# Designs tried in a protein design chat: VHH binders against Isopentenyl phosphate kinase (IPK). Part 9

Target 1, 332 residues: Isopentenyl phosphate kinase (IPK), of Arabidopsis thaliana (Mouse-ear cress) (q8h1f7)
Amino acid sequence: MELNISESRSRSIRCIVKLGGAAITCKNELEKIHDENLEVVACQLRQAMLEGSAPSKVIGMDWSKRPGSSEISCDVDDIGDQKSSEFSKFVVVHGAGSFGHFQASRSGVHKGGLEKPIVKAGFVATRISVTNLNLEIVRALAREGIPTIGMSPFSCGWSTSKRDVASADLATVAKTIDSGFVPVLHGDAVLDNILGCTILSGDVIIRHLADHLKPEYVVFLTDVLGVYDRPPSPSEPDAVLLKEIAVGEDGSWKVVNPLLEHTDKKVDYSVAAHDTTGGMETKISEAAMIAKLGVDVYIVKAATTHSQRALNGDLRDSVPEDWLGTIIRFSK

## First folded at step 20 (VHH)

Design j1 (from g4 with N34T)
Fold by OpenDDE, fold request of step 22:
Structure j1 (fold): chain B 332 residues (1-332), chain A 122 residues (1-122)
Amino acid sequence: as target 1 above (332 residues)
Amino acid sequence: QVQLVESGGGLVQPGGSLRLSCAASGFEFDYQDTYALAWFRQAPGQGLEAVATISGSGGSTYYADSVKGRFTISRDNSKNTLYLQMNSLRAEDTAVYYCAADFYDSWTYDYWGQGTLVTVSS
């Protein structure tokens, strides 16, 4: 009797959302959440997940005391015989931001060496910090009625070998989604088979998830409008937003909007592209790997009308001219 | 507090070489592979220009066309220092050079040094 291992077809998800550290935490302030942005992002996610559905009452799912407060913000008694809202299948991955980054960076956890007391301590400290952030994000989304489940990669069986993903329990992620929940993952300190330990970045996680779950689109939320030709700042008022980056079959990429007036010199398109990305070539390359899968990547400023449109999937068919962000898209 | 401090700038003749250093403190810049370190420069009256970038892992480097083949970005993790080796310097390379780090995955650079002046003149 050949045990037909029914290949549990991992159901495709609609969207993977990256909450960049810059989008949801305050820079240069240890373990400080940008509450306003997080709240707006939570609302926008709810709206996106319930797109096309009739307005429903928000069922807050955080019934715990908030730090520093004696009051519970959500009233359980208000949860009547309401019909369960059907949420679209989303996965949320957030960066560490002002959580975890300081602990990890100072301890050298990324280099391995758990035999060293500082590394071991840093490993623990990093996880404490990032899991605290994760909990706060889960709670913020839960307060907006999103059924979020924190899924810390370390605890969910993620590990690396020489910093590459060696193991990940995607079945658990899939099961969570199938059960009607929204997984919330994060960059994490994980065990490494060779190094002992390392840092698993949110970007690596997203890439891995995108490869296996094949979402319709991926949204990177950040604190800038998108990728610029130079670092945007008040001192650089002429910085130009790159609206579209095309990715080829070979994984190469080029800026296609705006059309950069390349003087007549036959400069290899691949090299020229590097001069106009404001030093973001490495990050673009990572995003391009996702795009190569046929998955659009939207880079957009969090807590804006533009992020809402991206999260809604409004950009899938066409990119409106008035939308401000960067699209990384596979181009045949 | 995270700090980047550039050094190594100065006056050099055309065709000469300089090595810039950027000492980082308050963080290890190789802690995440997807984050970037970069050298920027700003010439008088011009905007900021990316010169060279290196990935967090150090596995990928990128150069502006104007400096390709002449400049090399590298890092010493043990010293937590970023370098820019500049060879065959030209007058047009005259600028204030800045070291920058992406720390918050913000699709921009979060930390900047104060800059070091490089003057290429005969």
Scores: ipSAE 0.728, ipTM 0.890, lowest interface PAE 0.7, mean pLDDT 90
Fold by OpenDDE, look of step 21:
Structure j1 (fold): chain B 332 residues (1-332), chain A 122 residues (1-122)
Amino acid sequence: as target 1 above (332 residues)
Amino acid sequence: QVQLVESGGGLVQPGGSLRLSCAASGFEFDYQDTYALAWFRQAPGQGLEAVATISGSGGSTYYADSVKGRFTISRDNSKNTLYLQMNSLRAEDTAVYYCAADFYDSWTYDYWGQGTLVTVSS
């Protein structure tokens, strides 16, 4: 399906950002936003989009009351004859996190069957939850002066067939970007041609966007530093952060930093790569597909100095010695 | 509340077979295809080792080299249960086996079972 992408792209997409649910929501609480992280992330995104230029007066763009608040946080009268800041072209995609998960799981919308009342109700309930999250994210970014537009895949007419993307027209997304806005997409409940309905994940959305928009780099924000050789926990103090993963032409990947000394097993370095990723092979493989496009993928903890570096694109030319995250990069 | 409960562990002779089960509650395995489910094991005095991983959709599987060709990870969505079929068991496979699930794009595993002991001995 030839995605009608508007030819009038004056500038390439700089970055696609994945806001992981774990980064912006609380894992064990129904529909709880991690406010502190979201605020920091909003500030970091603003900084990254403005390429470090001295913050002109932030023009807050949320002029609505928040639930439970009697006051509007932004003053419209403060918006003087200020020159519009030029934002670099970013696309934001966020996971559902604690929003939508419980509704979808309970109703079984991911399995389809809209003919069932519980599935239909769950479909509606799931979308209410995820779009509420989307609105809050859009508002948070808007308060930081980022011209964000919430874009629900369902509302954009995106659909699947047996859970595979069937229709995902990027025309509206492209037009939004060309108009100087930052699209904010999210995982969503969508119609499925065969199943009736399903869940479209943020990662699938990112892959689709990366494939068509060819950003300079992709950033995954999460609640851990990056990919470890084993799940980090208090019981695993020796877990090692994998700082760099190289992806080959054939789609294979290997850890290149640090050099993991397999003391005991004469294991051919090529075979050992799968044993050193702490069970994250499936996710790494997905990221590697993006890397094969020549697009750097950065996995980094949200609301850190390292996430700021990643968002700025500081890792493209050189990797600092003090880097704490995971880079997945194509190696020729 | 999300819970994972392992079962099927026990004593088995070298060369024998065992099937582990992990019953999940509080979530559905195929909710998001980008999530991962995995089996880990920890032998006495050893660190945690990833044994097998399956994607949320079930379309991709990975195995540690030490178990490749002998172990099979699978799931039954109707039962919301993850399985590890273990064949040609060896003494070195003796460990506590854990099932784990990642959530919300965490790039780690957030939920763990209590584990089930597998002992391979003559």
Scores: ipSAE 0.776, ipTM 0.903, lowest interface PAE 0.7, mean pLDDT 90
Fold by ESMFold2, fold request of step 22:
Structure j1 (fold): chain B 332 residues (1-332), chain A 122 residues (1-122)
Amino acid sequence: as target 1 above (332 residues)
Amino acid sequence: QVQLVESGGGLVQPGGSLRLSCAASGFEFDYQDTYALAWFRQAPGQGLEAVATISGSGGSTYYADSVKGRFTISRDNSKNTLYLQMNSLRAEDTAVYYCAADFYDSWTYDYWGQGTLVTVSS
């Protein structure tokens, strides 16, 4: 496949964005949203989606009354005379982070066994937790004037078989996009043809969407700059950000930026790349399945100038020298 | 509270074997099929090295070249425990070994144990 030297506008979907649990929830606190990060991410998404001139005033779309509040978040009267904005087509997927984990771990819902009362109760409790998170994500995006619609895989009739997608009709997702909305899907508890039930992860959802919708690029938002050759920490100042990973037709991959210069003896760089990806080989291999379709994958720290550039799609033509993140892309 | 606790380290002669265990509480290793679980090690004066990795539910494994054929990573999901079987140990394997998990899909390891010392000496 030829690299696109200019941005292609022929695809119906521009970008699929993963809001990673590490970026939008608090790691050490069960079921807690990182409100400040989420607000910045929502603003960055609006900026990345906008086509044409921005309206003079952003009018939020969350008119709901919140518990403990005497006011709504927007004035409906402001919408009457506002000009319509056009958005490029994005799909948002978010992880569950710490939401649902407590409920699922106590019941074993991810292992199946729906005939057991504890598993069935756990299925219900897990879905309550993850749909609460989904609602709060939708609210944050709506407040930035993004026409978001929460879309739970379970409610859309999606199911798995041995934890891989078995039935995932995209008709509702496609109609939502065609109607001018931005779908927000999420990791969910679903029925499984073999196990009875399990957890469908956001990464499996993204792979399914990328395979069928063929977006121009995919962005994973996280809380680190990207993939490192070893976990970064103050005690590991030598950790190196892996900026570019090339993927072949067979799904194999290697790090091409930086190039490894480890020893004075020749090393098979394909094998050495696996040894120097900080234990992230399984996750890189999953992203490589997307990249071999000709769909760039960007891994970046949320709420930074680096994530804004990735969300804008600026990396497909050329990679700025000062950009910090990881690109996984097809290479012949 | 999420915790990872390693055990099984100690003193062993070259050519010997050890089995490390990592017991997890506060989350399930197989909850998400894309989790990464790993053993890392750190020898004096060196950075962290990923020794072996295993996927959360898929059974994919990867090993550093320095341990391939000698070490085996495995897990028992019913006990929520990760293992590292270390055979044919060498002096170069002396290090603190850490269990780690990518729990929040952050593209790095989120949770770490405190480490267990393995010393290989004649």
Scores: ipSAE 0.615, ipTM 0.831, lowest interface PAE 1.5, mean pLDDT 83
Fold by ESMFold2, fold request of step 22:
Structure j1 (fold): chain B 332 residues (1-332), chain A 122 residues (1-122)
Amino acid sequence: as target 1 above (332 residues)
Amino acid sequence: QVQLVESGGGLVQPGGSLRLSCAASGFEFDYQDTYALAWFRQAPGQGLEAVATISGSGGSTYYADSVKGRFTISRDNSKNTLYLQMNSLRAEDTAVYYCAADFYDSWTYDYWGQGTLVTVSS
């Protein structure tokens, strides 16, 4: 229910990271992980989490099979009495991309109706699909020496009511973090007090976590540099990256970098900040609800030098001139 | 295979109305509450303009100032179809209208329809 108030008054969680479906799965290929991106992202996460000196040899943590198995990534005997690493407190949430989507379409599991055998079977199949993805993410992070723990919302007892979070106890998540592990949550099928069952999305999970854990910043990893004033399609070569969006106390927001209304460029005097955000206004508004809490939100292309800077938290004071991404942050 | 198919475009007089439809296959609009779904338009010689957006749950909408009060975005989850009701049409609304979805939650639109032409002319 509630975290320990005396211990939660300070901001102890550094970062919540969304591994977007576009960052870790292949577009146009159903239920396929983008292995190359995931490997780089895992390495970048390790680098961002490390406190103190990096070890000269990184030993993976996936020795879930005995040595000699084709699936083993390391031998436990290689770990020995090596110096342990200290990690800052991160939480990872990943999207599912196409995982679970066709199972849900056939059964209607996101619409409820558990009394129907097809919906119950769809619930099972959906959970198999999304937990397989979660396991592969956990394996990739573990192979980079990150102490990851997969934490499916359903298995943690989370539930909804008419698709809104009804119960999402963070005690186990908090204990996992305090024990030096990195939780990896994901979109999942859950029980619903009204519908019977539904899908709990990764972005709903992130909003819940940010509201209760109060991280220093949130990073959305995707496959574009950030939010543009129009979709960055080849037919739109003049699309402009929006680098900074300021959020007020009421959750209202405006683009402040670039400043378009009073530049030397021709502008429509009736143009509001919202008309220049390329159709991403609903997602920006949801991120603004996080930002108004004093939690920076970074949107950045995965597996780039730009994502490394965002994951490190190097953007909290000012935006470097050569950084390519979008910051959504509270402004006085 | 994700597919978006627009329909309902055509020639109308100024002040008239049209309803555009976008049928989706390969994904459910209401699977995730946080999908971004949108109508874009492109007038001759101009870039893409976001006209209206709606979240996967339908609980959050946004409209370009140029269409606010005249256009309404909506959806029918039972038919997996996104709509744009366009009222009080003006010559400036003449464009190809596209349905788009952020299926991969990528902070841009991943999937696009082929477009439907709307011409507002007397």
Scores: ipSAE 0.655, ipTM 0.858, lowest interface PAE 1.4, mean pLDDT 83

Design j1 (from g4 with N34T)
Fold by ESMFold2, look of step 20:
Structure j1 (fold): chain B 332 residues (1-332), chain A 122 residues (1-122)
Amino acid sequence: as target 1 above (332 residues)
Amino acid sequence: QVQLVESGGGLVQPGGSLRLSCAASGFEFDYQDTYALAWFRQAPGQGLEAVATISGSGGSTYYADSVKGRFTISRDNSKNTLYLQMNSLRAEDTAVYYCAADFYDSWTYDYWGQGTLVTVSS
């Protein structure tokens, strides 16, 4: 299988991070990046990759000009004789957010049917939208001096069969990491052996990468502090953040922080946990599949002190009492 | 632009059945496999309760213990509509029922309908 070299080196990957679409795009404005959030996230990623010591001067790697602009973002002269930084091995995956959604809704590209002119046009239009987002994410990270490489799944040999991953070029991902770059993958339109085409989501990409690359931890950056026992809102001010979810060998899971009434009795915790996870059971169960591999999963609000701690990996041994987020982690 | 509209609520006797519908516009339910669509309910004096959840692709479902075996969540992607079939209704099922979506991978439900009232009484 093409992954035998990748499997032997997968333990060297520190983190796979999801830049959630809700965190980096504007929900109510089609194809609009949340520039301020993305800027902070890029800075936090640099700090995490350099293991906490950020230099006072950041020298960017985006020397490009935008069409119609006479100004470039960074100057090549800034790179001079400055010391080369060693980056921890991260993989970035981002969601599409508000990008690509209009095109898919109008064309049905996620349903297949490439023989239909509207679907083929929708495939093209969707890919223009999501690759534009990918480029802007790569530019933001490059501006922070992170050696990022955009790796669109369609172009990098990812395909599906009835929406399940059928192939993926993980060897190229591994070689990119080994060369000192940070891959940036994203949700994309792909070819499908049965449907003709569909949408491959960032969450499916992350689960596939975690299973094959075995990172030390996975971080989901989103726009809420974590998973609550009910959706937080002004009408639900008493919603409780679920800080820790334990995952067993079979992928079953239970909330262990906050502690449930009478939790000292072992073995039969499952009923209360499933009734009190705010309708997020399907997403928790998918994250539990990662956690049962011994890979911590952190769910945290982007651009906060809490996300910085998660990105740094500071939660592996102990969880600070003032940290706000959700940990999904293997236990007995 | 994203809108969820519930219908099908009303008065029903204990032991009866009712089918709720939620029509969506401004997005496609099956665009992503891994986000969640759900029915919530709120009885008088109670907090919101997640009743049933279905993944974007329809491959995964979850039900609250109080409704397992009696309620069925489903959807029709060609009509962009989510359903809740409620059988063997009981007085404690009386609530306002809301359709909700976790659409932009936010790990919470950020799109909501206005709700439809279901009253179970003799």
Scores: ipSAE 0.652, ipTM 0.853, lowest interface PAE 1.4, mean pLDDT 83
Fold by OpenDDE, fold request of step 22:
Structure j1 (fold): chain B 332 residues (1-332), chain A 122 residues (1-122)
Amino acid sequence: as target 1 above (332 residues)
Amino acid sequence: QVQLVESGGGLVQPGGSLRLSCAASGFEFDYQDTYALAWFRQAPGQGLEAVATISGSGGSTYYADSVKGRFTISRDNSKNTLYLQMNSLRAEDTAVYYCAADFYDSWTYDYWGQGTLVTVSS
């Protein structure tokens, strides 16, 4: 794996944010953005990145027409001699949600075989879809005054071998951050050395970024409060939110808040186990790998007061009593 | 567009075996490694419980303690079908069994089947 990281970083990465597809897109509508959530998330990110000190005037950086609108949301002439705001070092990664998924699945891009016309066409179609989403996210954040740069893994030269990351050079990502911008990456269709092509998920990207950039914390934004002991639904009113999960040196993890009767057993992600996690053992294990690096992982519902707290890093020192989310944290 | 359809449920005697199937449409199991697929069950008067889980890559499986050694979750990507092999069935295994899938980064299961009834009785 080729990794070039710039040594010119003045500060460490504060936060890597995963914008889950469920948080920013409509699940049941092809290529539909959840505009309300995205707008709130954009505002929350701005607030978090500015460490609570918002400039007197937001400098919108989207000076292009929006589809279906004749108006530009930002007036360049209104940009006066304002002091530049210092943004904390954030990296944003978003899932595809209702974008790309249908194109890729239907064509079989995830399985490879670029020699097949349908796969090649699907590869192109998938990238069109996910890059469109990426652009809209970049624009939404830019309208909130966040200096965002869309960065497609494919265009950055990222590739896989049998679906595992083979090449993921972070030099451009690092340079972007060092230049005062916020990279916005996304799940992507990429070339695979063996299969020809495959899908690189946002989660895999986050794991790679977390491993190499060592952020202070990682935030997963989703459409539920966090991880439950059972899938939450109106028919499951007794579902319990798992507020804290501890990860050991060996990669095992356990629910520490609340204390559940059946959660006394440490679960090793390397073996078959059940820890009353509502069937989320596989995903928790992935998050636990990040936590094992000493990086807090916060899973929280997007566009809530709790997501704002998570993004701000308020959970690093203490967990509020009224916290509604899931913390996955390394515990010696 | 996404649909899960369970089949294979029925009446079986204690100690017997049954194989459940979940045919999926509208998405591919092996699309992403981060997908989660699972079998749940709900016994009469009880809450929903996870029975078995398999990762998108198929490399990791998890089982409820109550079914460990007896149940096996597997999938056939070519058929886009999830399976639950149930051996040494007990009366307490009587429940409606559901297959579920998470593939939108929701940290819960987004799609569910209608369920199939398994009755273990002498």
Scores: ipSAE 0.798, ipTM 0.917, lowest interface PAE 0.7, mean pLDDT 90
Fold by ESMFold2, fold request of step 22:
Structure j1 (fold): chain B 332 residues (1-332), chain A 122 residues (1-122)
Amino acid sequence: as target 1 above (332 residues)
Amino acid sequence: QVQLVESGGGLVQPGGSLRLSCAASGFEFDYQDTYALAWFRQAPGQGLEAVATISGSGGSTYYADSVKGRFTISRDNSKNTLYLQMNSLRAEDTAVYYCAADFYDSWTYDYWGQGTLVTVSS
C-alpha cells in the first residue's frame, strides 16, 4: 500500500522542519529549553504555515493546567467565535538535545542490552526525559494556535535493526496530517531487532520522512548562519559562509557558492573549487540524500529573518543576496 | 560539562608515526549516529584545517586530501576516546592538533580541546 499524500496539491507536504538542539535548548545545561528562541520559532512557524493570512489575535490551543502554573492560555469561547484557518502541511521534528544524555551515559541504552536491569531502567528514564521535551515543544506551538500533536516514534511502533530503520510505518503520520494537525516527532529510545534497544536520532527521522513524504523543502534550524568553510571564531575571521551546495543524481555534492575563481597558481598545485566544508562533510552527505530527491534543504539560524524566509519557502525561485544561510539543492 | 582532552603529540622524524588521543567526558561519542567528530590542525602562520572527520556511530569518515592514505581517524567506544593515527609524517604536518565535536546538532563544531603539538623535523 502506498501513501496518497503526493497526489494532492492541498495534501502536498510543504515543509519538514528540524528544531535542532542548538536552536531550542541551552548549551552546557542539562535538560534546559531556550524558552525565548522556542517562542520566536513557534511564531515564525505559525506565520509560515498560514502564508500571511493569520489573524492578528492568536488563539492558543493549550487549555491545560500544569503544576506550578495557575494560568490557562486561552478561552475556549474565543475559538467557537472564529473561523478556523487552513494550515500548510508541515511536519516538525526535534532533536533530543541534552535530554536523555545523562540516562544514556549511566545505562548504555544506545548500545543495547535490554536484558540488563540498568539498561531497561535507562530506557524508561530516557523516554521520560525526551517526552518531557516533546511535550514542552508541543505546548509552545499550541500556544501559537498551531494544532500540534506529539508523536513519539516508540509509541508509533518504529524500530531499528543495528541502528538502521527497520520499521517506520507512516500511516499514522499521514492520517494526522490529513486531519489538519501538525505532527511533532522527536529523537527517541526505540527497540532494535539486533541490539534490543538504541537511540533513533532526529536526523534519521527527517531522512525517512523526506524520502517517503517528498516535502517541497526541509529546514534545519540551528544557532549559526549555516555551514562555513572553517569554524568561525575570533581566531578565524576569514571563515566563509557556504551559501549553496549542488547535489547530483548519485548523491555527490560540491560547493558552488562561493565558487573559487581561477587564480594565478601553478598547474602542479591544485586550486579546486571551494571544497572545504569545515569538517561538516558527514552531515552534508546525509542532507545530500534528501536533496537528490529534488527536495531543497536549508540550514539557517533560528529566530532570524533568514529562518523566516526559509520557512516561508521564499528561497525556491530566487536567493536574495542579503539572505544568509546554506542551501543544499539538486542540480540537474 | 562536555570536555575534550588531547594527548600524544610530540617531536617525530619525517617518515615516522604518532597516534593522537582525545578523551571525552560529558557525552558519549556514539549516542547519536549523526554527531560529527573531527581532528583539526593549525600549522604556524596558517589557518585552521579540518584533517579528518568521523560520524558519531563511526560509520562514515572523511579526510583532507593532504592526509588521505596516511592518517586514520577512529574511536574506541568503551573508552569514549577518539584517535588519529598519523603515519608517514612530513614536515608540513607540523601543527597544533585539536579534537572537536558537534554535540548540539548545530552544523558547526561547538566543543574543542586545548590542542596537542606535533612537530615533524630531523
Scores: ipSAE 0.654, ipTM 0.857, lowest interface PAE 1.5, mean pLDDT 83
Fold by OpenDDE, look of step 20:
Structure j1 (fold): chain B 332 residues (1-332), chain A 122 residues (1-122)
Amino acid sequence: as target 1 above (332 residues)
Amino acid sequence: QVQLVESGGGLVQPGGSLRLSCAASGFEFDYQDTYALAWFRQAPGQGLEAVATISGSGGSTYYADSVKGRFTISRDNSKNTLYLQMNSLRAEDTAVYYCAADFYDSWTYDYWGQGTLVTVSS
């Protein structure tokens, strides 16, 4: 009896979401979560994943006590024979923000050298910090009824060689998704084949995931509207939001919206785009690598109507006139 | 607390050279590849302009067209210091120069130095 393993048409990943450290943690405050933003983001993710079908009742999945709380906020008895809501296939990756940075930087974990007691201790301390953040994010999403699973890259077999990804077990991530869960990964301290240890950034993780899972789109949530032509500040009121960046086959990119009139200079096609990105060329280049795969990248301020639109995938077919964010897209 | 402190500014004649330094404390520059370090400048009456950018790993560098071939951004991880070597200086390079760092994946720069004045005058 040949078990016809029905090729369960592995539905394509809809979205990979990057939760930037600035979006979910407080800047300049050691290990402080931005609770208000995180709650809004959790709600928005739930809405996006359910494609507008709001279940009659949110089933909270955090049945554990939180530090400092005496009560469990979820009533398990309310979980009736309700039809399991089908969540779209999302993957969440978050940055460390104010978690892990201090420990890693102080100990030199990013430079390697596990033979040194301070580095070894720092490695442990860094992981404690980032996994604590991960747990809080998983809890926040679980409270909103999202079936989230924390997946620490270190524990999932991620390792590097000279800071480049050497090994990643994506089978576990895929299995988690196929089981109807939402993986939540994070920047992590990992073993390095050459250095001994290093820091694996969330962005590197996202790039790797995007390459292998080929999501429909990627959303970067941050604390600014998007990429500006100059760093936005009260002292720079004329900073212009770059709404759309086109990526070519060769990996080059250019700003297509707004049309930057003033450069009389015969924009030699290649390098001119660098002067108008407010010093974000390195990050744009990383995002462009994802876009080159045919995957739209949306950079948007967290906890806004625009972030909801991005997460919903509303930008795939058309860009609204009132859009406030940055789209990085492959130009055919 | 993260601090960036610029130094090396001053008066220089056209065609001259100057090397700016940005010493960082409270954070390591080589922490993550995805971090960005940059030099900005602001000329009198002008807006802030990105001059040069280097990735956290140091593997990628970008320059404004106006300074390409003349300026070089580099870092010394052992000293936790960012540098801007400026050659063939011009009057239009006169500005306050700032170093900046992105450490929170903010798609902007989170930390700034106080700036150092560079004056190019005959």
Scores: ipSAE 0.780, ipTM 0.908, lowest interface PAE 0.7, mean pLDDT 90

